# Ledger of designs, part 34: VH-VL binders against Imidazole glycerol phosphate synthase subunit HisH (hisH)

Target 1, 225 residues: Imidazole glycerol phosphate synthase subunit HisH (hisH), of Colwellia psychrerythraea (q47xb5)
Amino acid sequence: MTSAKNVIVDTGCANLSSVKFAVERLGFEVTITDDITIIQQAEKVIFPGVGSAKHAMKNIKAKNLEAALQGLTQPVLGFCLGMQLMTESSTEGKKSSTEGNNDDNTSHIVPCLNLIPTNVEPLKAQGNRLPHMGWNTLTQVSNHPIFKGISEGDYFYFVHSFAAPISEYTIASCEYGSTFSAAIAKDNFIGCQFHPERSSALGSKIIQNFLELDSTELNQELVNL
Below, E stands for the ipSAE of ESMFold2; O stands for the ipSAE of OpenDDE; V2 stands for 0.75 times the mean of E and O plus 0.25 times the DockQ between their complexes.

## First folded at step 15 (VH-VL)

Design f1 (framework fv_adalimumab_6cr1; at its last look DockQ between E and O 0.22; V2 from the best seeds 0.00; counts 0 for: pae E 3.2 > 2, placed apart)
Fold by OpenDDE, look of step 15:
Structure f1 (fold): chain C 225 residues (1-225), chain A 122 residues (1-122), chain B 107 residues (1-107)
Amino acid sequence: as target 1 above (225 residues)
Amino acid sequence: EVQLVESGGGLVQPGRSLRLSCAASGFTFDDYAMHWVRQAPGKGLEWVSAISDNSGYIGYADSVEGRFTISRDNAKNSLYLQMNSLRAEDTAVYYCAKGPYDWVFESYFDYWGQGTLVTVSS
Amino acid sequence: DIQMTQSPSSLSASVGDRVTITCRASQSVYSYLAWYQQKPGKAPKLLIYDASTLQSGVPSRFSGSGSGTDFTLTISSLQPEDVATYYCQQYDNWPYTFGQGTKVEIK
């Protein structure tokens, strides 16, 4: 197979077409693949996901993508679950929710890719309805290159019940009952909890910033939240 | 091979209750959200309910909210639909359907059972 | 709720014909759109998901296109075994909703 400049990783746990469309409407070419060689050779890698970390990690392992993803040196941008999978682990499980009548507090820790040394935990919604769904604003935005043209108060689309806490790796934050990381970054790995592909012009701007990102910019000292 | 087998359908009078079951095989049951979709005779498809495993999220169509209860038993690879206060308009073939992952908010249905007929009539 | 309007409600075509079915959403559903085939007396079968991805095992004569509000299912060369009712379904938001269906028959 021929190398691709931009790649969307197919883990089997994402709406890949929406991501592909978001990239293509910006005028960029992109290939959806689970081929390790193509992913490794790509200039940019988008890592989307939805659903459970447990299932996604199983698929990643089944596709033999784990080591490959961990070894990537080019810029990688995770969407939603994709971001979460970049962390050390995700605590998942049934919880008290406003969705239906199922109230189970059983939880388990899912080891993830451990690319960014933080952990995903249940979102502390403090009485707000879970999942966090819809448009919400970034409360703090760092000077990370992916946020060029993005400001505090800008709206993005969220769909999640778990979140990474504020840490030294947070490059944007959001409020929903509590403060959580809207985005995290370490080295060449970047993750957004929101869905840029569903976040209108500003989401497209983030995608564009990423696809136009100079790899040398990721090695610069960044101001974190 | 993925298999979904519904059971529990039958003829009931309005106001009565019925419990449907779906036996799943051929895949890791607890990795996927499950759904009920119904089809009235000669009509189109209507989503009824969904349940995830990991998050435990449950959803209902407005038409059945408060009357139907979806549940699952992963140990038995089974999905259930408790239907209370049945109405004539609930008459339909009820399909058990598998989602593509354990997330109820972006689910299409990649596998379907053959369905079980529920007839509500006086 | 998101309304899905399917067109046409029915069509008759010859074997080998190119068949096109459209589905319009009352609001954007991005690419969260699936197509199903239902033969008489049978359960629906998934054909296309994410607007354009062919489900494994489905013949290549089936294809899906579109995004946002307008979607199309195409059968490039209609076969006798394709006689069925076809449904689109959005899964962008609850409740999930289907088109009213398109009955495809052979002349």
Scores: ipSAE 0.706, ipTM 0.888, lowest interface PAE 1.1, mean pLDDT 93
Fold by ESMFold2, look of step 15:
Structure f1 (fold): chain C 225 residues (1-225), chain A 122 residues (1-122), chain B 107 residues (1-107)
Amino acid sequence: as target 1 above (225 residues)
Amino acid sequence: EVQLVESGGGLVQPGRSLRLSCAASGFTFDDYAMHWVRQAPGKGLEWVSAISDNSGYIGYADSVEGRFTISRDNAKNSLYLQMNSLRAEDTAVYYCAKGPYDWVFESYFDYWGQGTLVTVSS
Amino acid sequence: DIQMTQSPSSLSASVGDRVTITCRASQSVYSYLAWYQQKPGKAPKLLIYDASTLQSGVPSRFSGSGSGTDFTLTISSLQPEDVATYYCQQYDNWPYTFGQGTKVEIK
């Protein structure tokens, strides 16, 4: 049976080219796919995404990917929206029009993949402009293996208006009016709020560290925030 | 069938304002980013502005920033362009364009309206 | 801004000819490149996105190739209905920019 070592999940809600090029620039082969079997058999899974959680979850369900993603046991790295989809829920969801959609559901809460027990909420920017867009520093960096060669004060590229709060799952933090999770992890699921594919050499180091992981490097008892 | 219908174009004097509208149908409007693209008569295409599905991300070409304001009303499936301090160089057909995703970055335009002509001259 | 330069500015070919239009970006746009067809008096129509992916409903005689800075639109067998102006567009970064256009005529 044919398999792919590294895969990028094709959820159908974003242009995946920048992530693919970032992986290929490091000398790794990668396959973009929505084939459940290929995803499940891969050694490494990249879960990128941009845009709204509501639209992304709709596409994931239409492609029958939800259960397959929830069942992954190999390392998974999410970028930006991909990280947010790993949480229990997001409040960034679209509300249906009351004038044109006849929808009785007025909730802004979008259920996500429920892989990491935290939530996504509006970023508390405290007078700063939203979206949080541009280069910003990590204010605390754990010893998680993806941060090998990464330190507090290192710059990464952000573009988002929603974030996960600080929790026991936080493996790096950032400040923009308030402190939020720049990265989260639980077991094999790792998510970054920043865009490694647009964060120059240090972003490439995150991707390289992820692609070079082995099982002993994911021991969470050794990771501290 | 996806349809985008622009309106509000016309002849105006320099320094005046116009508001363009685009009525969308045939797709879930609030799932997609929307754009304005213009074409001066006999010339090429110029991207003008973008707005995300929930208006959380907005961008403008330098030539119009500070003078034009993009907005949308998802309840009415409508996109707008408020054009202030118009100049002769703003003379163009203005197209309403749909992006393929809810994201305004890395966007091409899979559906276009037929355009509305704006002529700025005295 | 990323400048997009098309070549040639215009061309004339016979029905059945293979036609090639080139687009060059002033810096790498990776594969973030689209091609549009615009017939006189009409809005542009998407032909190709992601440099080489054919839009649904576009005839298979159209194809796109290239990456980085150099891109090509090919019409394998020119038809009378292909008389139009063709534009490339980069979407790597704001502002999105278009080539100046290539006008295709029948001899």
Scores: ipSAE 0.332, ipTM 0.720, lowest interface PAE 3.2, mean pLDDT 88
ESMFold2 (binder alone), look of step 15: mean pLDDT 95; pTM 0.959

Design f2 (from B19 with heavy chain T50G, light chain D92E; framework fv_ofatumumab; at its last look DockQ between E and O 0.29; V2 from the best seeds 0.00; counts 0 for: pae O 5.7 > 2)
Fold by ESMFold2, look of step 15:
Parts: structure tokens; C-alpha cells; sequence
Structure f2 (fold): chain C 225 residues (1-225), chain A 122 residues (1-122), chain B 107 residues (1-107)
């Protein structure tokens, strides 16, 4: 009989090892798994991801994880693409375009997990180079519990070409040509566009704050809203 | 069966250009990052460049930045390397290599082509 | 740039012996390390990824271990086809880099 307090959902993505190391460096045990029952029984769920939404959603469906992830009621934290998959859709996706090709199809909508009512669109870099890659600051930070000890102007590591726009679900902002959601949350689902696992001490603080969340406190906020 | 077949190598003078091609088959090409890795005669391996599944992320070794351009055509299942301002030190066997993910970062190379030889000499 | 140093440069052993090949990184690469085998006139073949996972079709006599900066490839009982050059590769960060190689030759 297997149970795990903290789990990382095995979506088949590249960054699983770095996320696991980041959790273990803080002194927490964590299990990487795609077993639905182990995920559902966990107290904390980390939902990692890098790469394209199309490929990630295909893997999630192939592993029969979609409904299980949508039904989670415990705290869930998504990293980078993991945050984007929590939204309704991404305009990122498979397109067939090449130099000299007269192809009118320049966008592709990928349905995501539909956990947070916002969407992902190409980052409006306003002349800055894409991808947005490197260290950048948070321009607004809410009082959400994962941001305990985190302030405006703190640096985090980003690598992305798509982003969620500012919305009522935005809990932190960043600027790179335009302002976008550095983090979003609704109910038990929390997502960061940056990579906490590669953001040094402050990234580790985000992970620690998440893993130390009092589920009663988060549940009270959900119930009293 | 995954197959990667390089072409376009040859003998060129310093300062000239070549374009390498890699024809891919046996897998869904547009789901994976692709790379070029080279090996000078009698020497070890050097990563040259990598490109993500949709060309959204591209990286180069310092030795080739500004001179080489990686690209891909997913409709043709082909990877390319445009090599400009060639130098004698670019003389090598150039391998096409497949990454295991659509993501060009944190990548090892699970399949390799046979290579195509580039010789740069006066 | 992360430098990988392999040792020894050349390892002379007989079939049936145990081979131990070392790769040291100039900074932590966590477990983002792969091992390749290359025979003369052939492309490299992936043996081990993520420090310790055998690639598809690789015999059980090959194993990898280590994390951080110190990594080892072990071949538990050498077979004639194992005499080749072996490279380690880090993929923690760009540029990706390879070690200089260890030549495993028959004694």
C-alpha cells in the first residue's frame, strides 16, 4: 500500500528532475507519479511542465489524467507550462508554416484543463526579443500565502514566449514589453509562469511556502468566498 | 524505425558557405527538438546548435554564433544548418541528432544520423 | 560553460573485467548527465540518460551512477563489443558540453 504526502505529476516533461531536486533540497520528500489514486490522495500536488501545450495535453490525455487533475481539491502548484495548462486554452499550438508557403493558418487553439478562467496568448514583447529568457522582477505581488516573504522587485527566472494576460486571477505581475501574469490562482489551483525550481533562494521560498500551506486556511478562503 | 540522414557536406574554401540538411523519418518530427553535433577528425564531440519543435527556442555554441543558422521545416520533416563564413576549425563530421522532448533545454540525444563531412581548406 | 573532465583517458582491460569510467563536472549538473558509446566510423549511441537510466535496448551490464559533479559509468562484465570510446554529456544548461572521451581498449 503506497501513499505520498507530496507528489509531482509525471506529465512526461523535461523538467521533472529539477523540480524534484528543488523540493528535496528544502528537506521535503516528494514522489513523481502518474498514478491517479496516489495523486488524488496526496496532500500537496506539484504540476510541472515545459514545452508546448499541444504535446503536454496529448500526454495528459494518453495517461488518462485529465479528469483526475480537474477534480483535485487539495492545493496544486503549476510551474511554467503547468500554469498555462491550468487555463482554458492556449493560442500556442501546432501550425504548419514555412518560408515561401502561402498558408493562411497562423494560429492554433489548444484546449487546456480549464481550471482558471483565463487564456494563454503570444507574449506582446513590444520589440523585445522572444523568448523572454532570464531573470526578471515581479512588478505587483498580492498577499496570496505563497508570496510570504516575496516583494515587488524580487527576481525570478523566466523562459517563455506565451503568457496569460492580466485578469482578476492574477496574483503577481511581470513586465517584458507588456505586463503579463507572473502567477495566477483560483481556489486550490495556483500557477507560476516563472520557474521556482531555477529561481535560487526566492524560488525555493515559493516552493516552501506552498508545501507549508495550511490546507485548513486555504479551504476556509474557498468556503467563505 | 527512427532514421536521420544528413546531406550537403563538401569541400569549401574559408569564408564560403554551405547548407546542411537532415531528412527525418520514423517518428513524429514536429513533436521533438532537434540538434546539430559535430566531431572534428580524431577529436571529441561538440554540440553546435539546437531548435525546439516549433522553432520558438534556438541555441548555438559560442564558436558558431553569428555565423551559423539552424532552422527546420516540419512539413518536409527536415532540419537545416546554414553555415556562413566558414573557417578551417569548422572542418568536421556534422551529425543530426534528435532530442527526447519537444523542449530544446535539458536535452540529451537519443537518435543520431550517420553524419555529413564538411572540409574547409584553402 | 560547464566543463566535463573524463578519466582515465585510456583504459586497457580484458573481456570479462569490470570497467569504471569517471566524469566530473566543473559545477553541479544535478542528474542532467548522459553517457554515449562511439565505435570507429559510427555515430554515438546513447547508453544512459539522467545519470542512471538505461536507454532502450542497452544491456543490463551498463549502469550509471552519481549526481551533482561526480558521475560513473560501470560495465559489470566487459564483452568484445564494448571496446569503444565513451563520452559523457551534460544538459543542465547551454551550451551543452561533452567530456573529452575515455577510450576503452582490449588488453
Amino acid sequence: as target 1 above (225 residues)
Amino acid sequence: EVQLVESGGGLVQPGRSLRLSCAASGFTFDDYAMHWVRQAPGKGLEWVSGISDNSGYIGYADSVKGRFTISRDNAKKSLYLQMNSLRAEDTALYYCAKGPYDWVFESYFDYWGQGTTVTVSS
Amino acid sequence: EIVLTQSPATLSLSPGERATLSCRASQSVYSYLAWYQQKPGQAPRLLIYDASNRATGIPARFSGSGSGTDFTLTISSLEPEDFAVYYCQQYENWPYTFGQGTRLEIK
Scores: ipSAE 0.413, ipTM 0.762, lowest interface PAE 2.8, mean pLDDT 89
Fold by OpenDDE, look of step 15:
Structure f2 (fold): chain C 225 residues (1-225), chain A 122 residues (1-122), chain B 107 residues (1-107)
Amino acid sequence: as target 1 above (225 residues)
Amino acid sequence: EVQLVESGGGLVQPGRSLRLSCAASGFTFDDYAMHWVRQAPGKGLEWVSGISDNSGYIGYADSVKGRFTISRDNAKKSLYLQMNSLRAEDTALYYCAKGPYDWVFESYFDYWGQGTTVTVSS
Amino acid sequence: EIVLTQSPATLSLSPGERATLSCRASQSVYSYLAWYQQKPGQAPRLLIYDASNRATGIPARFSGSGSGTDFTLTISSLEPEDFAVYYCQQYENWPYTFGQGTRLEIK
């Protein structure tokens, strides 16, 4: 198989067509693959995801992608669950809601890829409906290169019930009952909790910024939130 | 073969409660989101509620929010719908529907049960 | 909620003819659109998912197209068993919603 400049990782837990479409609309070529060699040789890697961390990790392991993803040195951008999978772990489970009582309150800690040393936890919605679904604004935005042309107050599309807390790795934040990381970054790994592919022009701008990102820019000292 | 079998329907008066059950077989139940969709007599389809594989994500239609509770028992491969404070407008055939693998928020329904009838009448 | 409007309400055709059904969304649903067939006394059957993907076991004469707000289900050559009610459904956002349906009847 031939090398690809841009790759979307096929974990089996993502709407790959939407992501591919978002990239191609910008005029970039992209290959969807679960081939380790192609992923490793790519200049840019997009790591999308939806659903549960448990099943996503299971698929990742089944595809033998875990070590490969952990060893990537080129820029990697995670979408939604993809971002969450970049963390050390994700706590998943039932959360008490005003919508009804669940019989099982069991929570599960799912070990993830441990690329960014933070943890994903149930979103403290403070009475707001879960999942956090729809358009919301970034409350703080760092000077990270992926946010070129992005400002505080800009809207992005969210779909999640779990979130990474504010940490030294936060490069953007959002409010939904509580403050959470809208995006996190460490080294060559970047994650967005929102869905750039579903976030109109500004989401496209983030994707573009990422695809045009110079690797040297990631080595620069960034101002964290 | 994927099978979904609903039960628990019946005739009830307004304000009463019913609990629907759906027994699933033929697939790894705990890997899939499950949903309830209803159809009033002679009417179209209406999504009622959905629950993710691990019950971490739950959604309701506005029409049933606060009254209905969706739950699942993965060990028993069963889906449930507790319906409280039933109204005449809740009268419908209730379908159990299977979502695609690990698609919690973006679910179409690839398999359906035959449904169980709920009639709310004074 | 996202409103799906199907047209026409009723379509009368003969076997062998081409059927074109439309589904319009009140806002973009990207490709998160499914089509179902329902016959009298039966549960719905999935035909198309993600706007254009044919479900398992669905004949090739069924095809879906479109993105954003405008979608089309096409039956290239109608068979007698194709006369039924067809629904579109969006799963871009909760609540999931269905179109009101198109009745495909025999002329």
Scores: ipSAE 0.020, ipTM 0.632, lowest interface PAE 5.7, mean pLDDT 90
ESMFold2 (binder alone), look of step 15: mean pLDDT 94; pTM 0.950

Design f3 (from B19 with heavy chain N54S S55G; framework fv_ofatumumab; at its last look DockQ between E and O 0.33; V2 from the best seeds 0.00; counts 0 for: pae E 3.1 > 2)
Fold by ESMFold2, look of step 15:
Structure f3 (fold): chain C 225 residues (1-225), chain A 122 residues (1-122), chain B 107 residues (1-107)
Amino acid sequence: as target 1 above (225 residues)
Amino acid sequence: EVQLVESGGGLVQPGRSLRLSCAASGFTFDDYAMHWVRQAPGKGLEWVSTISDSGGYIGYADSVKGRFTISRDNAKKSLYLQMNSLRAEDTALYYCAKGPYDWVFESYFDYWGQGTTVTVSS
Amino acid sequence: EIVLTQSPATLSLSPGERATLSCRASQSVYSYLAWYQQKPGQAPRLLIYDASNRATGIPARFSGSGSGTDFTLTISSLEPEDFAVYYCQQYDNWPYTFGQGTRLEIK
């Protein structure tokens, strides 16, 4: 073969092995790679990630992947941090605000891939423990094709302290003190805050739906935004 | 070169407390998760605790939960383990270890310190 | 908790021989398995991560294989400095666990 049909982008993150296994147990072949040509020629691209946006963006830049990822036109699915890296920026990372009413000098945003016009902020847990760790339900689910056979109230596995707010790019929501985007999408870029690779049968269904996705399905109007 | 130097070990009576420190150099400390691993005399390795780059994610082995507290000071490039209510079975060589990622899950230990000895005996 | 069982407990071989060390997990850890070498009076040294990837500076005679529950460390031709204790470690889930070790000693 001259190219791989399904690709997992090797960003150097911790969860590559479990993502690869999740794809393979569905009967699909998949290649983990940071080779730009192989990524660009793939039919489906999975963009994994865990940890901080700062560290992940450093790795992406060190591998010269930033422009290549931004230029992808085929379907792309981000897992957890991979979703967050699709946004414009994240406030996670090095600095946070402090006392003294000079917040601009004490905060530092991390520029991300700028594929979906929203931002990542600290999750407003409102008395619940951070990080948000464990199984939780989707509270609103759009008709986006990756959600075939997925309904409001279905359980997925979450591990995060930062989230994207509800916006016009939200395709599923979840509640943990406040409501946040469980998934976002724009054009060919789709991201889930939860971990499909650790979400049992329903997580496998998300991956299956993505891998079987017909690109014409991405042009349909969504119910529930 | 990556270096991890533990200190603060010693001889302690059961029920008392001890605080371990690990001084890190040769890498960007605040980009990586850090861990404590211990080895009882003549025994194998036991994971004790982990802390993410920012301290937002922390894990403990069941044997130490509620008694030990991991912390870090990124400005000082230092990792700490506060050990309270010490027991004889806590006697071990305690290693400071670096993970390869800023993430506390799916972590192996690419660099280790020399260890500091804790002995709990009356 | 995920239990790792290493076999054999002790392996007696001569320099130049091939060593095969086994690690079996009580449930699938995918490829989240590392191998460490520890010599007396020293800290553990990472050899292999993600089941089969050699760590920086590790000689080619060391190789790892396996996935799921069954893993193997192979040393193709033993050198005198390879006689040590070898540990496997899983990092699929907390608590992170180590095997009990295989002691590779000179025959």
Scores: ipSAE 0.389, ipTM 0.759, lowest interface PAE 3.1, mean pLDDT 89
Fold by OpenDDE, look of step 15:
Structure f3 (fold): chain C 225 residues (1-225), chain A 122 residues (1-122), chain B 107 residues (1-107)
Amino acid sequence: as target 1 above (225 residues)
Amino acid sequence: EVQLVESGGGLVQPGRSLRLSCAASGFTFDDYAMHWVRQAPGKGLEWVSTISDSGGYIGYADSVKGRFTISRDNAKKSLYLQMNSLRAEDTALYYCAKGPYDWVFESYFDYWGQGTTVTVSS
Amino acid sequence: EIVLTQSPATLSLSPGERATLSCRASQSVYSYLAWYQQKPGQAPRLLIYDASNRATGIPARFSGSGSGTDFTLTISSLEPEDFAVYYCQQYDNWPYTFGQGTRLEIK
């Protein structure tokens, strides 16, 4: 088996080509794989995802990736659902339709990877249309290394109906009816709710910052929001 | 083996209604978004509607909004399309299609049925 | 809506030849693009998803490339069964849209 410096995890629940292209445009090499050994040996791991936590976790388990992901010690960056999967759990229910109100409050809790001890909840949109789709600004940005060159008021691309609340693990926030975590971090695990691969130059900057990240920087106490 | 079997097509006059059905098998139906795509005679493909795994997210083409209703019964592994106020331009072969995920906003169509024909004519 | 334009409208080639089909989007769709094959009297079949990934069971002679607005489907060496109509489809945004199709016919 060959080792790879940078790896994108293939969970079967993401447009991996978009992520790969974003990485390669920056001049970095990256390998897409669901091979546990290659993932474990990588210097950097990107963990993208789309859809529901329920479906993604089923795929992760089917690919026998759960324990491997939980045991990673190198820097890991989750995209969108990838971030959500890093949490303890996600509360899912009937999602809002594009043309009507959701009158079904039935929900269930999906256990996730439990890498960052927070929980994902339905986004409190306060009358705003769900899902949260399109460009929105970061309202608070910490001094976390992945946000080098990123400022409050900068725009990123979001696609989600669920969100992590503000917590001690929040390293950036966003407003959409309510305040939610645009990004969270704990130890070697970092997650962005937005899609860096769809967020133009600033999204690319975040990816670059991550790929150039010194692992020792993650061991330092960082000022959280 | 994934199988999708459409039914309910037929000849109707303008203004009438039809209900299409799609019977799914060979996969976990309630884990995937489902779609309707139509093809007019001798023409290309047109997306009609999409519904998420649980029915929480629904989308329609502008051409059918307000007239068509997509729904599903996961217990019966069935997809439906209620078509009201039918027009001549609705004449087409209607395909039931499976998405690769439960997510509806980034969905291609990885499996297709053979289609059911709807003809709207006076 | 995002408009996909395929070219050429018709491509006439012989078995064994290389086929190159183009799909251009009116705006960037990143890599949210799929290719389908449709033979006469049959339903479409998925060939490529996410711009460059072959679907299950698709022969290696089929390949997809491109990102943003310009995409290409290549058939390295045509087989007799490859003569059909090919469609591209974007799934970056609703409404989902298809190209008008390229007809690949035998010369």
Scores: ipSAE 0.645, ipTM 0.876, lowest interface PAE 1.1, mean pLDDT 93
ESMFold2 (binder alone), look of step 15: mean pLDDT 94; pTM 0.959

